# VH-VL binders against Glutathione S-transferase TCHQD (TCHQD), part 32

Target 1, 266 residues: Glutathione S-transferase TCHQD (TCHQD), of Arabidopsis thaliana (Mouse-ear cress) (o80662)
Amino acid sequence: MQLYHHPYSIDSQRVRLALEEKGIDYTSYHVNPITGKHMDPSFFRMNPNAKLPVFRNGSHIILDTIEIIEYLERIAEVSSGIEDATFNREVVEWMRKIREWESKLFTLAHIPDNRRLYVSKFLRMVVIARMAESPDLASAYHRKLREAYDTEDKLKDPGALRRSKDHLLRLLDEVETKLEGTTYLAGNEFSMADVMLIPVLARLSLLDLEEEYISSRKNLAEYWALVRRRPSYKKVIGRYFNGWRKYATLVKTWMFVRVRSLLRKY
Short names: E, the ipSAE of ESMFold2; O, the ipSAE of OpenDDE; V2, 0.75 times the mean of E and O plus 0.25 times the DockQ between their complexes.

## First folded at step 13 (VH-VL; framework fv_lutikizumab)

Design x2 (from v4 with heavy chain G101S; at its last look DockQ between E and O 0.85; V2 from the best seeds 0.00; counts 0 for: pae E 3.1 > 2)
Fold by OpenDDE, look of step 13:
Structure x2 (fold): chain C 266 residues (1-266), chain A 120 residues (1-120), chain B 107 residues (1-107)
Amino acid sequence: as target 1 above (266 residues)
Amino acid sequence: EVQLVESGGGVVQPGRSLRLSCSASGFTFSSYWMSWVRQAPGKGLEWVAYISSSGSYTYYPDSVKGRFTISRDNSKNTLFLQMDSLRPEDTGVYFCARDESSYYDAFDIWGQGTPVTVSS
Amino acid sequence: DIQMTQSPSSLSASVGDRVTITCRASQDIDNYLTWYQQTPGKAPKLLIYDASYLQSGVPSRFSGSGSGTDYTFTISSLQPEDIATYYCQQYYDYPLTFGQGTKLQIT
């Protein structure tokens, strides 16, 4: 089993958390979307949408995060001989609900404009370069280019930004209410619902929004402290985002993009 | 000054109970996870229990699970350890420790410890 | 449970000497490791966290390094006040576990 992912990708984090929680071994491949690695022709041919993660088991490729997690659940069930490993209704409902919030616009809106625009321009140049190198993929690359421009337009739309924020607020409020009665999101046991939520909280922390969005909610704050103590979190997210670590990772990526841009090597 | 002060230690017979207290001062007690760590005479350190900031979450190693109960009263800035069914192997100095919030489960503040002796 | 094996159990050195203590985990703990100093009759004191980061107020002669399962604690120049027992502790998984300790004496 192979996983193409990146530590900064929320959906990648979800799948990796699931893998770790279930004790499933896999080969890890880092594909950095900020540096444009996901636009490489070999990877892009397999995944024209250029979204992470990509899960591969032999000839079977799964691109949808929830489908991957469901697939992993089935693997774990077969290996353990425990038939009761099916997601209960509540877990599935939470997984879907949490997935409805798209983090991309929200994240980009909280990145300084100079950095955001720099990376955006870089990625567009990468796409253009790849189009030239692989004409057979030109249509798909062009679609990605259009999406990039659309994203820029949305970032200029106060209404779109507000809607994204409001959606997150409603989600977190609902989570806060739920946690009043249960240790974890879908009950007193850790589940794949939590796997879906944890990367959202981690993103907020990464953006230095923990005080505003997490600490302001009593149950969520304590929940956040609890789940961060899990080995799965420490391995998948903590090693990149905890304390000083987030700076090292971000600086490295930024410097890489800057150097390539200066050299016009896309 | 940030400080933790343990109390309640003493000599008890096996099978008896003892309740330890830890008084916190100099910091916002209710914002921190807390732990108990013990040290048998002439031996190393052993983690005994943790409790979350509000008290909603607790955890114990197998060595004390079912016998010890960690709790807290945030209004009084006090941490507790109820020890039931005590055994000779529970003998030692018991420390309360603050869990540092940035690198959790590293203990940055310790009390002086309170001695517990379990003997016939 | 994660076992922490600390070496040596005891050590004697002279003032000014470089002192090295090692700690090995039974599994990869991904730098979730602390070092404590405990002087006789006192509570442990946090010196290093995340394997290599010095706690605020701790002298720079103390340092930590390592990765995976193997970690090292170093005193670059031993001072008289450094007489103590030193412990490593992992906080990668529960239960939290400590090394057996290293008793450091000055000759």
Scores: ipSAE 0.889, ipTM 0.942, lowest interface PAE 0.5, mean pLDDT 94
Fold by ESMFold2, look of step 13:
Structure x2 (fold): chain C 266 residues (1-266), chain A 120 residues (1-120), chain B 107 residues (1-107)
Amino acid sequence: as target 1 above (266 residues)
Amino acid sequence: EVQLVESGGGVVQPGRSLRLSCSASGFTFSSYWMSWVRQAPGKGLEWVAYISSSGSYTYYPDSVKGRFTISRDNSKNTLFLQMDSLRPEDTGVYFCARDESSYYDAFDIWGQGTPVTVSS
Amino acid sequence: DIQMTQSPSSLSASVGDRVTITCRASQDIDNYLTWYQQTPGKAPKLLIYDASYLQSGVPSRFSGSGSGTDYTFTISSLQPEDIATYYCQQYYDYPLTFGQGTKLQIT
């Protein structure tokens, strides 16, 4: 089994958490979307939407996060004979509810405009270069260009950010209430519902928003401390969010983008 | 100024019970997760239990699970360890330890320990 | 359970010597490792966290390195006050486990 992902991608973290919690071995391939590596022709042919993560088992390629997790649940069930917790109705309902929050717009709105626009311009130039290199994929690359401009238009809509924030606040209030009665989101045992939620909280931590969104909620704050102690969290998220590795990754990514833009070598 | 002081250790016979206390001062006790760690005579350290800041979450290794109970009273800045069905292998010095919030499960403040001896 | 094996179990060195203690985990612990110093009759003191980061107030002669399963603690120039037993501890998974300790003596 192969996973194409990036350590800072929310959906990549979700799939990796599921893999680690189930003890499933996989081959990891890092694809950095800020440097445009997800737009390389070989990756794009496999996944024309250039979305992370991409899960592969033999000839089967699965792109949807919840579908990947459901597949992993079935593999674990067949191997062990243990009933699959992901088929629980409450778990599935939480997974869908959490996925509905649009994290991309929220994240981009918290990035300084000059840095965000610089990276956006860089990525559009990468797409243009890849179109020239692979004319057989030109219509798919053109679609990605349109999507990039549509995203920038949404960021000009002040109501769109407010709706994303209000949606998140309502979601976290529901979580806070649920955690009053249970250790984890869908009961007293860790489930795939927690796998979907944890990367949302990690994104808030990455954006330096813990105080506003997490620490202000007593049950959620203690839940956040509890789940960060899990080996799956430490391996998938904790390793990349603290210490020298986070700093080195940020420096390397920015230098790559800056140098390639200055040299016009996309 | 920050300190942890254990008490309640002593000599007891196997099968008996003992309750340890740890008094915290100089920091906001209710904001920290706490642990008990023990050390057998002339031997190394063994982690015994943790408790979350509110007391809602606890965890124990198999060696003490079902026999030991960690608890806390945040209004009195006190951590407890109830030790039931004591065995000779439970003999040692028991430390309470503060879980440093930046590192999680790294213990930055330790008490001086209270000795527990379980023997006939 | 993750077993932590320290080497050596004891050693003697002279003031000014470079001292190295190793700690091996039974599985990859991804730098979730601390080093403690315990002087005789006292509680442990945190020296190093996350395998290589020095705790505030700890002298710079102490350092840590390593990755994966293999970690190293170093005292660059041994001082008389460094007489102690040194422990590594992993915090990757529960139960939290410690190495058996390394007793350091000065000749």
Scores: ipSAE 0.487, ipTM 0.791, lowest interface PAE 3.1, mean pLDDT 87
ESMFold2 (binder alone), look of step 13: mean pLDDT 92; pTM 0.941

Design x3 (from v4 with light chain L96Y; at its last look DockQ between E and O 0.78; V2 from the best seeds 0.76)
Fold by OpenDDE, look of step 13:
Structure x3 (fold): chain C 266 residues (1-266), chain A 120 residues (1-120), chain B 107 residues (1-107)
Amino acid sequence: as target 1 above (266 residues)
Amino acid sequence: EVQLVESGGGVVQPGRSLRLSCSASGFTFSSYWMSWVRQAPGKGLEWVAYISSSGSYTYYPDSVKGRFTISRDNSKNTLFLQMDSLRPEDTGVYFCARDEGSYYDAFDIWGQGTPVTVSS
Amino acid sequence: DIQMTQSPSSLSASVGDRVTITCRASQDIDNYLTWYQQTPGKAPKLLIYDASYLQSGVPSRFSGSGSGTDYTFTISSLQPEDIATYYCQQYYDYPYTFGQGTKLQIT
C-alpha cells in the first residue's frame, strides 16, 4: 500500500491518522503541493485533479478521503478477524458533515497577502512550465490554472470569506454541543469521525486561531487537549506543527519556493 | 512564584490507604494537566498518574491501576492522590508535577515531594 | 510499554570535561523525549524537552540530540553544581516511562 500525501494537507492528515490508529503499514511518499510537486507529469497523470492524498493498493487507486478511510476499515476488519460492521450511522454522518467545510479558502485568507500571492504566482508558473513539457496534459493543466484564478477571485469576495467562516463556526458549535455528553465526537470511543475533525483543529492551531475558535469553547478545548496527546496525532501532525516545529517546516518550504522563483526554475 | 507543595505522606501498614495532596500556587492551576511521579529509595523515577485540566480524563500505569485514584479540586488549587491497598513496593517519595502542556508533555514544575512508607 | 534504557548508570568526570549520557527507546518515540536533572534531596528539574530544546533558564552547556530510538544528553563543560542524577523520559505514549538514571560525580 502506498500513500501520496503531504503534512500540510488536511485530507492527508486524515488518512494518515486513520492508518496509524488502525496500525496499518504503508509506504509514504511526500508530494508537496506548495512547491508544485503534485503538478509533476507522472503524478498528474495518475491524479489529474492534483488533490492529495492518493492511496494506492496495487492497481487500485482511491482519491476520495472518506473512501480511503472506508477501505482501510475493511482492511483492518479482515486482518483482525473481527466482523466489525460498517461505520455506525453516526460516524458516517459526522465524517460527511465535517468534510463539507472546505479549509482552503479559509486558510489562504489568513496568510499574509505578500506570501500568499507569491506562492500563487509560483504555482501558476509551475503549471505553465509543466504544460510546455507535457502538451498531452495541457487541457487538465489549464483547468488547474482556471481554478487558481477562481480561488483568487473568491479571496477578494468578502461574502465568500464570511460564508466559509460561518460554516466553520456552525460546525464547531455543533461539535461543542455534541461533546457535552460524550468523550469523543461519535461517542465515548475514538472513531473515524474524530479522524476527520482533528486536522481541522490542527489547522486552526497552525494559523494561530486556537484561542478564538477552540479555547473559547469549553468542551472542544478539553477535546483538543485530549486528542493531541494521542500517539497518532504526535506522529502525523505534531511532529510538523507542534510549537517550534511549525516554523521549521514553513520556513523550509518558503525558502524552497523563493529560491526556485529567483532562479526561474519551475 | 510558581510552586507545588505536597503533603499527606507517612508510614502505613500494607493494605491500608493514604491520601496525598498537592497545593498549587503562582499559576492558573485549572489550565494545566497534572501528574504524580514517585521515587523509591535509591531508585529512579516512576510515573504514577495523570489527570486532565478539568479532571475528566485520568491515566495510570498497570502498577497502580485499580488501587490509586488521581483527582483535583480546581477551586482550591489542589491535586490529590488516593492510594488504596498499599504495598511495600509503593514506598517512596511522591512528587506532584505540572505538565507544560502547550506542545509537549514535559513536567516543568515539581514539588519537593512527600515521603510514603509502607511497612509491616 | 516503551522501555527507556539509559547509559551509563554512573560516571565520574572532572570539572571542565565533556559529559555524554545516552538513552535508547524500545521503539521510535519521534523526539518526544525529556531530560531531567535531580540533585540529592531535591525534586527533578526539567532541562531539555523535545529531545534537543533547552528549557528556559537552563545553562547553554546543556544540550540534547538524537532521533528515532537513540538520544544523547551532553554537558559541554562540567561544573561543580552539575553533580546530580540525570533521567530521560518519553512522553510519546502511555505509560510515560523514565530511564534508569545516570549518577554523575566529579572527581
Scores: ipSAE 0.824, ipTM 0.908, lowest interface PAE 0.7, mean pLDDT 94
Fold by ESMFold2, look of step 13:
Structure x3 (fold): chain C 266 residues (1-266), chain A 120 residues (1-120), chain B 107 residues (1-107)
Amino acid sequence: as target 1 above (266 residues)
Amino acid sequence: EVQLVESGGGVVQPGRSLRLSCSASGFTFSSYWMSWVRQAPGKGLEWVAYISSSGSYTYYPDSVKGRFTISRDNSKNTLFLQMDSLRPEDTGVYFCARDEGSYYDAFDIWGQGTPVTVSS
Amino acid sequence: DIQMTQSPSSLSASVGDRVTITCRASQDIDNYLTWYQQTPGKAPKLLIYDASYLQSGVPSRFSGSGSGTDYTFTISSLQPEDIATYYCQQYYDYPYTFGQGTKLQIT
């Protein structure tokens, strides 16, 4: 089994957490979306939407995070002969509810404008260079270029940003209430519902928003401290973002993009 | 000013019980996860339990699971360790320790320790 | 359980010497490692967290480094007050285990 992912991607983190919690062995291929690596022609031919993660098991290629997790559940059940009782209707309902929150616009709105615009310009130049190199993919690359401009326009819409924030607040309030009665989201045992939520909380931590969104909620704050103690979290997310590590990770990533831009390595 | 003080240690026979207490002062006790760590005579350190800031989450290694119970009273800034079915290998000095609990799980404040001896 | 092995188990050095203690984990612990100092008759004191970050109020002569399974604790210029037993602890996976300790003495 092969996973094309990057540690900064929320959906990549979700799939990796699922793999680690189920003890499933896989081959990891890092594809950095901030530097445009997911748009290199060979990868783009396999995944024309340029979305992460990409899961592959033989001829099976799965792009949707929830579908990947459902596939992993079936594979684990067939291999072990044991159905995971923690994967049930309530878990799936939580997974869908959490996925509905749009994290990309929210994330971009909290990145300093000079860094965001620099990366945005770099990525557009990568797309243009790739169109020139691979005329057979030009239509797909042009669609991605249009998508990038549309995203910049939505960042100028205060209503869209406000709606994303309000949605997150409602989601976290529902989580806070649920955690009054259970250790984890869908019961007293860790489940794929938690796998979907944890990267949202990690994103808030990455953006230095824990105080506003997590610490203000007593049950969620303790839950966040509890789940960070899991080895799956430490391997998948904490490796890059735990405490002071997140600042070193961000500095290294920014330097990488600047060096490639200066060297014109697209 | 930041201080942890253990009490309740003593000499007991195997199979008996002891309750240790740890009084906290100089910090907001209810904001921190807490742990007990023990040290057998002439030996190294062994972690024996943690409790979350509200008391809702606890964990025990297999060596003490089912015999020890960690608890806290945040209104009195006090941590407890109820030790049942004591064995000679439970002999040692018991420290309470403040655990950051958010990022590093490091024990940044320790008490002085209270001795526990389990012998016939 | 993750086993933590310290080396050496004891050592003697003179004031001013550079002292090095190593800690080996039975698996990759990805810098989830803490160093403690325990002066005789006293409680442990936190020196270094996350393998290499110095705790506030700890003298700069103390340092930590390493990655993966192999970690190093260094005292750049030994002082008389550094007589203690030193412990590493991993916090990657429960139970959070300690090394067996390294007893440091002055000749």
Scores: ipSAE 0.670, ipTM 0.863, lowest interface PAE 1.7, mean pLDDT 87
ESMFold2 (binder alone), look of step 13: mean pLDDT 93; pTM 0.939

Design x4 (from v4 with light chain Y53W; at its last look DockQ between E and O 0.81; V2 from the best seeds 0.79)
Fold by ESMFold2, look of step 13:
Structure x4 (fold): chain C 266 residues (1-266), chain A 120 residues (1-120), chain B 107 residues (1-107)
Amino acid sequence: as target 1 above (266 residues)
Amino acid sequence: EVQLVESGGGVVQPGRSLRLSCSASGFTFSSYWMSWVRQAPGKGLEWVAYISSSGSYTYYPDSVKGRFTISRDNSKNTLFLQMDSLRPEDTGVYFCARDEGSYYDAFDIWGQGTPVTVSS
Amino acid sequence: DIQMTQSPSSLSASVGDRVTITCRASQDIDNYLTWYQQTPGKAPKLLIYDASWLQSGVPSRFSGSGSGTDYTFTISSLQPEDIATYYCQQYYDYPLTFGQGTKLQIT
């Protein structure tokens, strides 16, 4: 099995957490969205939305994060020999609820403008170059250009940003209430619901928003401390962002972007 | 002054029980995860258990699981270790330790330890 | 369980010497490692966490480095008060495990 991903992507983290928790071996391929590699024609033909992650098992290609996780759940069930294939309804409900929160706009609103603009300009030029090189894909590349401009327009809309924040607050309040009665989100055992939630909390930590969103909620704060003790978290997320590691990661990322921009490598 | 003070150690026969206490002062006890760590005579350190800040989460290695119970009373700033079915290999000095927190499982404050001897 | 192997088990050195202690994990622990100092008859003292970060109040002559399975602890210029046993500890996975210790003596 093969996973095309990037370690900083929330959905990539979700799939990697699922793989690690289930002990499923996979081949990891990093696709760096900052350099526009996810827009290369070969990758784009396989995945016209240019979204990460992309999961592949033989001829079976799955692009949707929840579908990937559900597929992994079935593989683990068959491999273990457990005959009860009943999917937990509460886990699925939580997965869909957590997925519904729009994280892209929220994240971009917290990135310094100068860094965001450098990357945005570079990526638009990559798309334009690829469109000229591959006329058969021009319509799909044009769609990606339109999406980039639509995102910039939403960043100017204070109502869209506020609605994303309000949605997150309501989601975390529901989580806080649920954790009064259970160790993990969907019960006393770790589940794919936790796999969906943990990268959201890690993103808040990365943006220095723990106090406002996590520490203010007693049950959530203790849950956050508990789940970070898991090896899956440490390998998938903690490697790049645990404690002071995040600042080294951010400095390295900025230096990489600056060097690539100066070389004008497309 | 941040302090942890253990008590309750002693000499007991195999199969008996002991209850260790750890009194905390100088910090907000209820905000920290806590652990017990032991050291056999002339030997290295062995982690024994943790307990979360509220007491809701506990964990034990196989060497003590089912025999030892970690607990806390946040109103009295006290950590406990109930040790049942004691074996000679449980002999050692038992330290309570403050867990730095969720980012680093590092024990930044230790007590001086209480000796436990299990011998016939 | 992740096994932690320290080397050497004991070490003698002179004041002013550079001292190096190694710690090897049975699997990749991705810098989830701490170093402790234990003076005879006393509790351990935290020196270094996350493989290389000095705890507040720890002298700068102490340092840590490494990655993957191999980690090192260094005292750049040995002082008389550094006589102790030194332990590494991994916190990648439970149970938390320690190295067997390295007893440092001054000749």
Scores: ipSAE 0.687, ipTM 0.872, lowest interface PAE 1.7, mean pLDDT 87
Fold by OpenDDE, look of step 13:
Structure x4 (fold): chain C 266 residues (1-266), chain A 120 residues (1-120), chain B 107 residues (1-107)
Amino acid sequence: as target 1 above (266 residues)
Amino acid sequence: EVQLVESGGGVVQPGRSLRLSCSASGFTFSSYWMSWVRQAPGKGLEWVAYISSSGSYTYYPDSVKGRFTISRDNSKNTLFLQMDSLRPEDTGVYFCARDEGSYYDAFDIWGQGTPVTVSS
Amino acid sequence: DIQMTQSPSSLSASVGDRVTITCRASQDIDNYLTWYQQTPGKAPKLLIYDASWLQSGVPSRFSGSGSGTDYTFTISSLQPEDIATYYCQQYYDYPLTFGQGTKLQIT
């Protein structure tokens, strides 16, 4: 089993958390979307939507995060002989609910404009370069270019930004209410619902929004402290984003983009 | 000054119970996870229990699980350890310790410890 | 449980000497390691966290390094006040576990 992913990708974090929690071995491939690695022709041919993660088991490729997690659940079930059917419906419902919030617009809105625009320009240049190198993929690359411009337009739309924020607030309020009665999201046992939520909280922390969105909610704050102590979190997210680590990771990526831009090597 | 002060230690017979207290001062007690760590005479350190900031979450090693109960009263800035069914191997100095605050179980503040002796 | 093996159990050195203590985990703990100092009759004191980060107020002669399963604690120039027992502790997984300790004496 192979996983193409990146530590900054929320959906990648979800799948990796699931893999770690279930103790499933896999080969890890880092594909950095900030540096444009996901636009490389070989990877792009396999995944023309250029969304992470990509899960591969032999000839079977799964691109959807929830489908990947469901697939992993089936693997774990077969290997252990244990059917966990008690909270399956509730878990799936929460997984879908959490996935409805798209983090991209929200994240970009909280990045300084100078940095955001710099990376955006860099990625557009990468796409253009790849189009020139692989004419057979030109249509798909062009679609990605259009999406990039659309994203920029949305970032200029106060209504769109407000809707994204409001959606997150409603989600977190619902989570807060749920956690009043249960240790974890879908009950007293850790589940894939939690796997979906944890990367959202991690993103908020990364953006220095923990005080506003997490600490302001009593149950969520303790929940966040609890789940961050899990080995799966430490391995998948904490190693990159906890404390001083987030600076090292971000600076490294930024410097890479800057150097390439200066050299016009896309 | 940030400090923790343990109390409640003493000499008890096997099978008896003892309740330890830890008084916190100099910091917002209710914001921190807390732990108990013990040290047998002439031996190393052993983690005994942790409790979340509000008390909603607790965890114990197998060595004390089912016998020890960690709790807290945030209104009184006090941490507790109820020890039941005590055994000779529970003998040692018991420390209360504060998590450093960055969601790591590194302990940046310790009490002076309170001695517990379990003997016939 | 994660086992922490500390070495040596005891050592003696002279003032000004470089002192090194090692700690090995039974599995990869990804730098989730702490070093404590405990002087006789006192509570442990936090010196290093996350394997290499110096706690605020701790002298710069103390340092930590390592990765994976192998970690090292170093005193660059031993001082008389450094007479103590030193412990490593992992906080990668529960239960939290400590090394057996290293008793440091000055000759």
Scores: ipSAE 0.882, ipTM 0.938, lowest interface PAE 0.6, mean pLDDT 94
ESMFold2 (binder alone), look of step 13: mean pLDDT 92; pTM 0.939

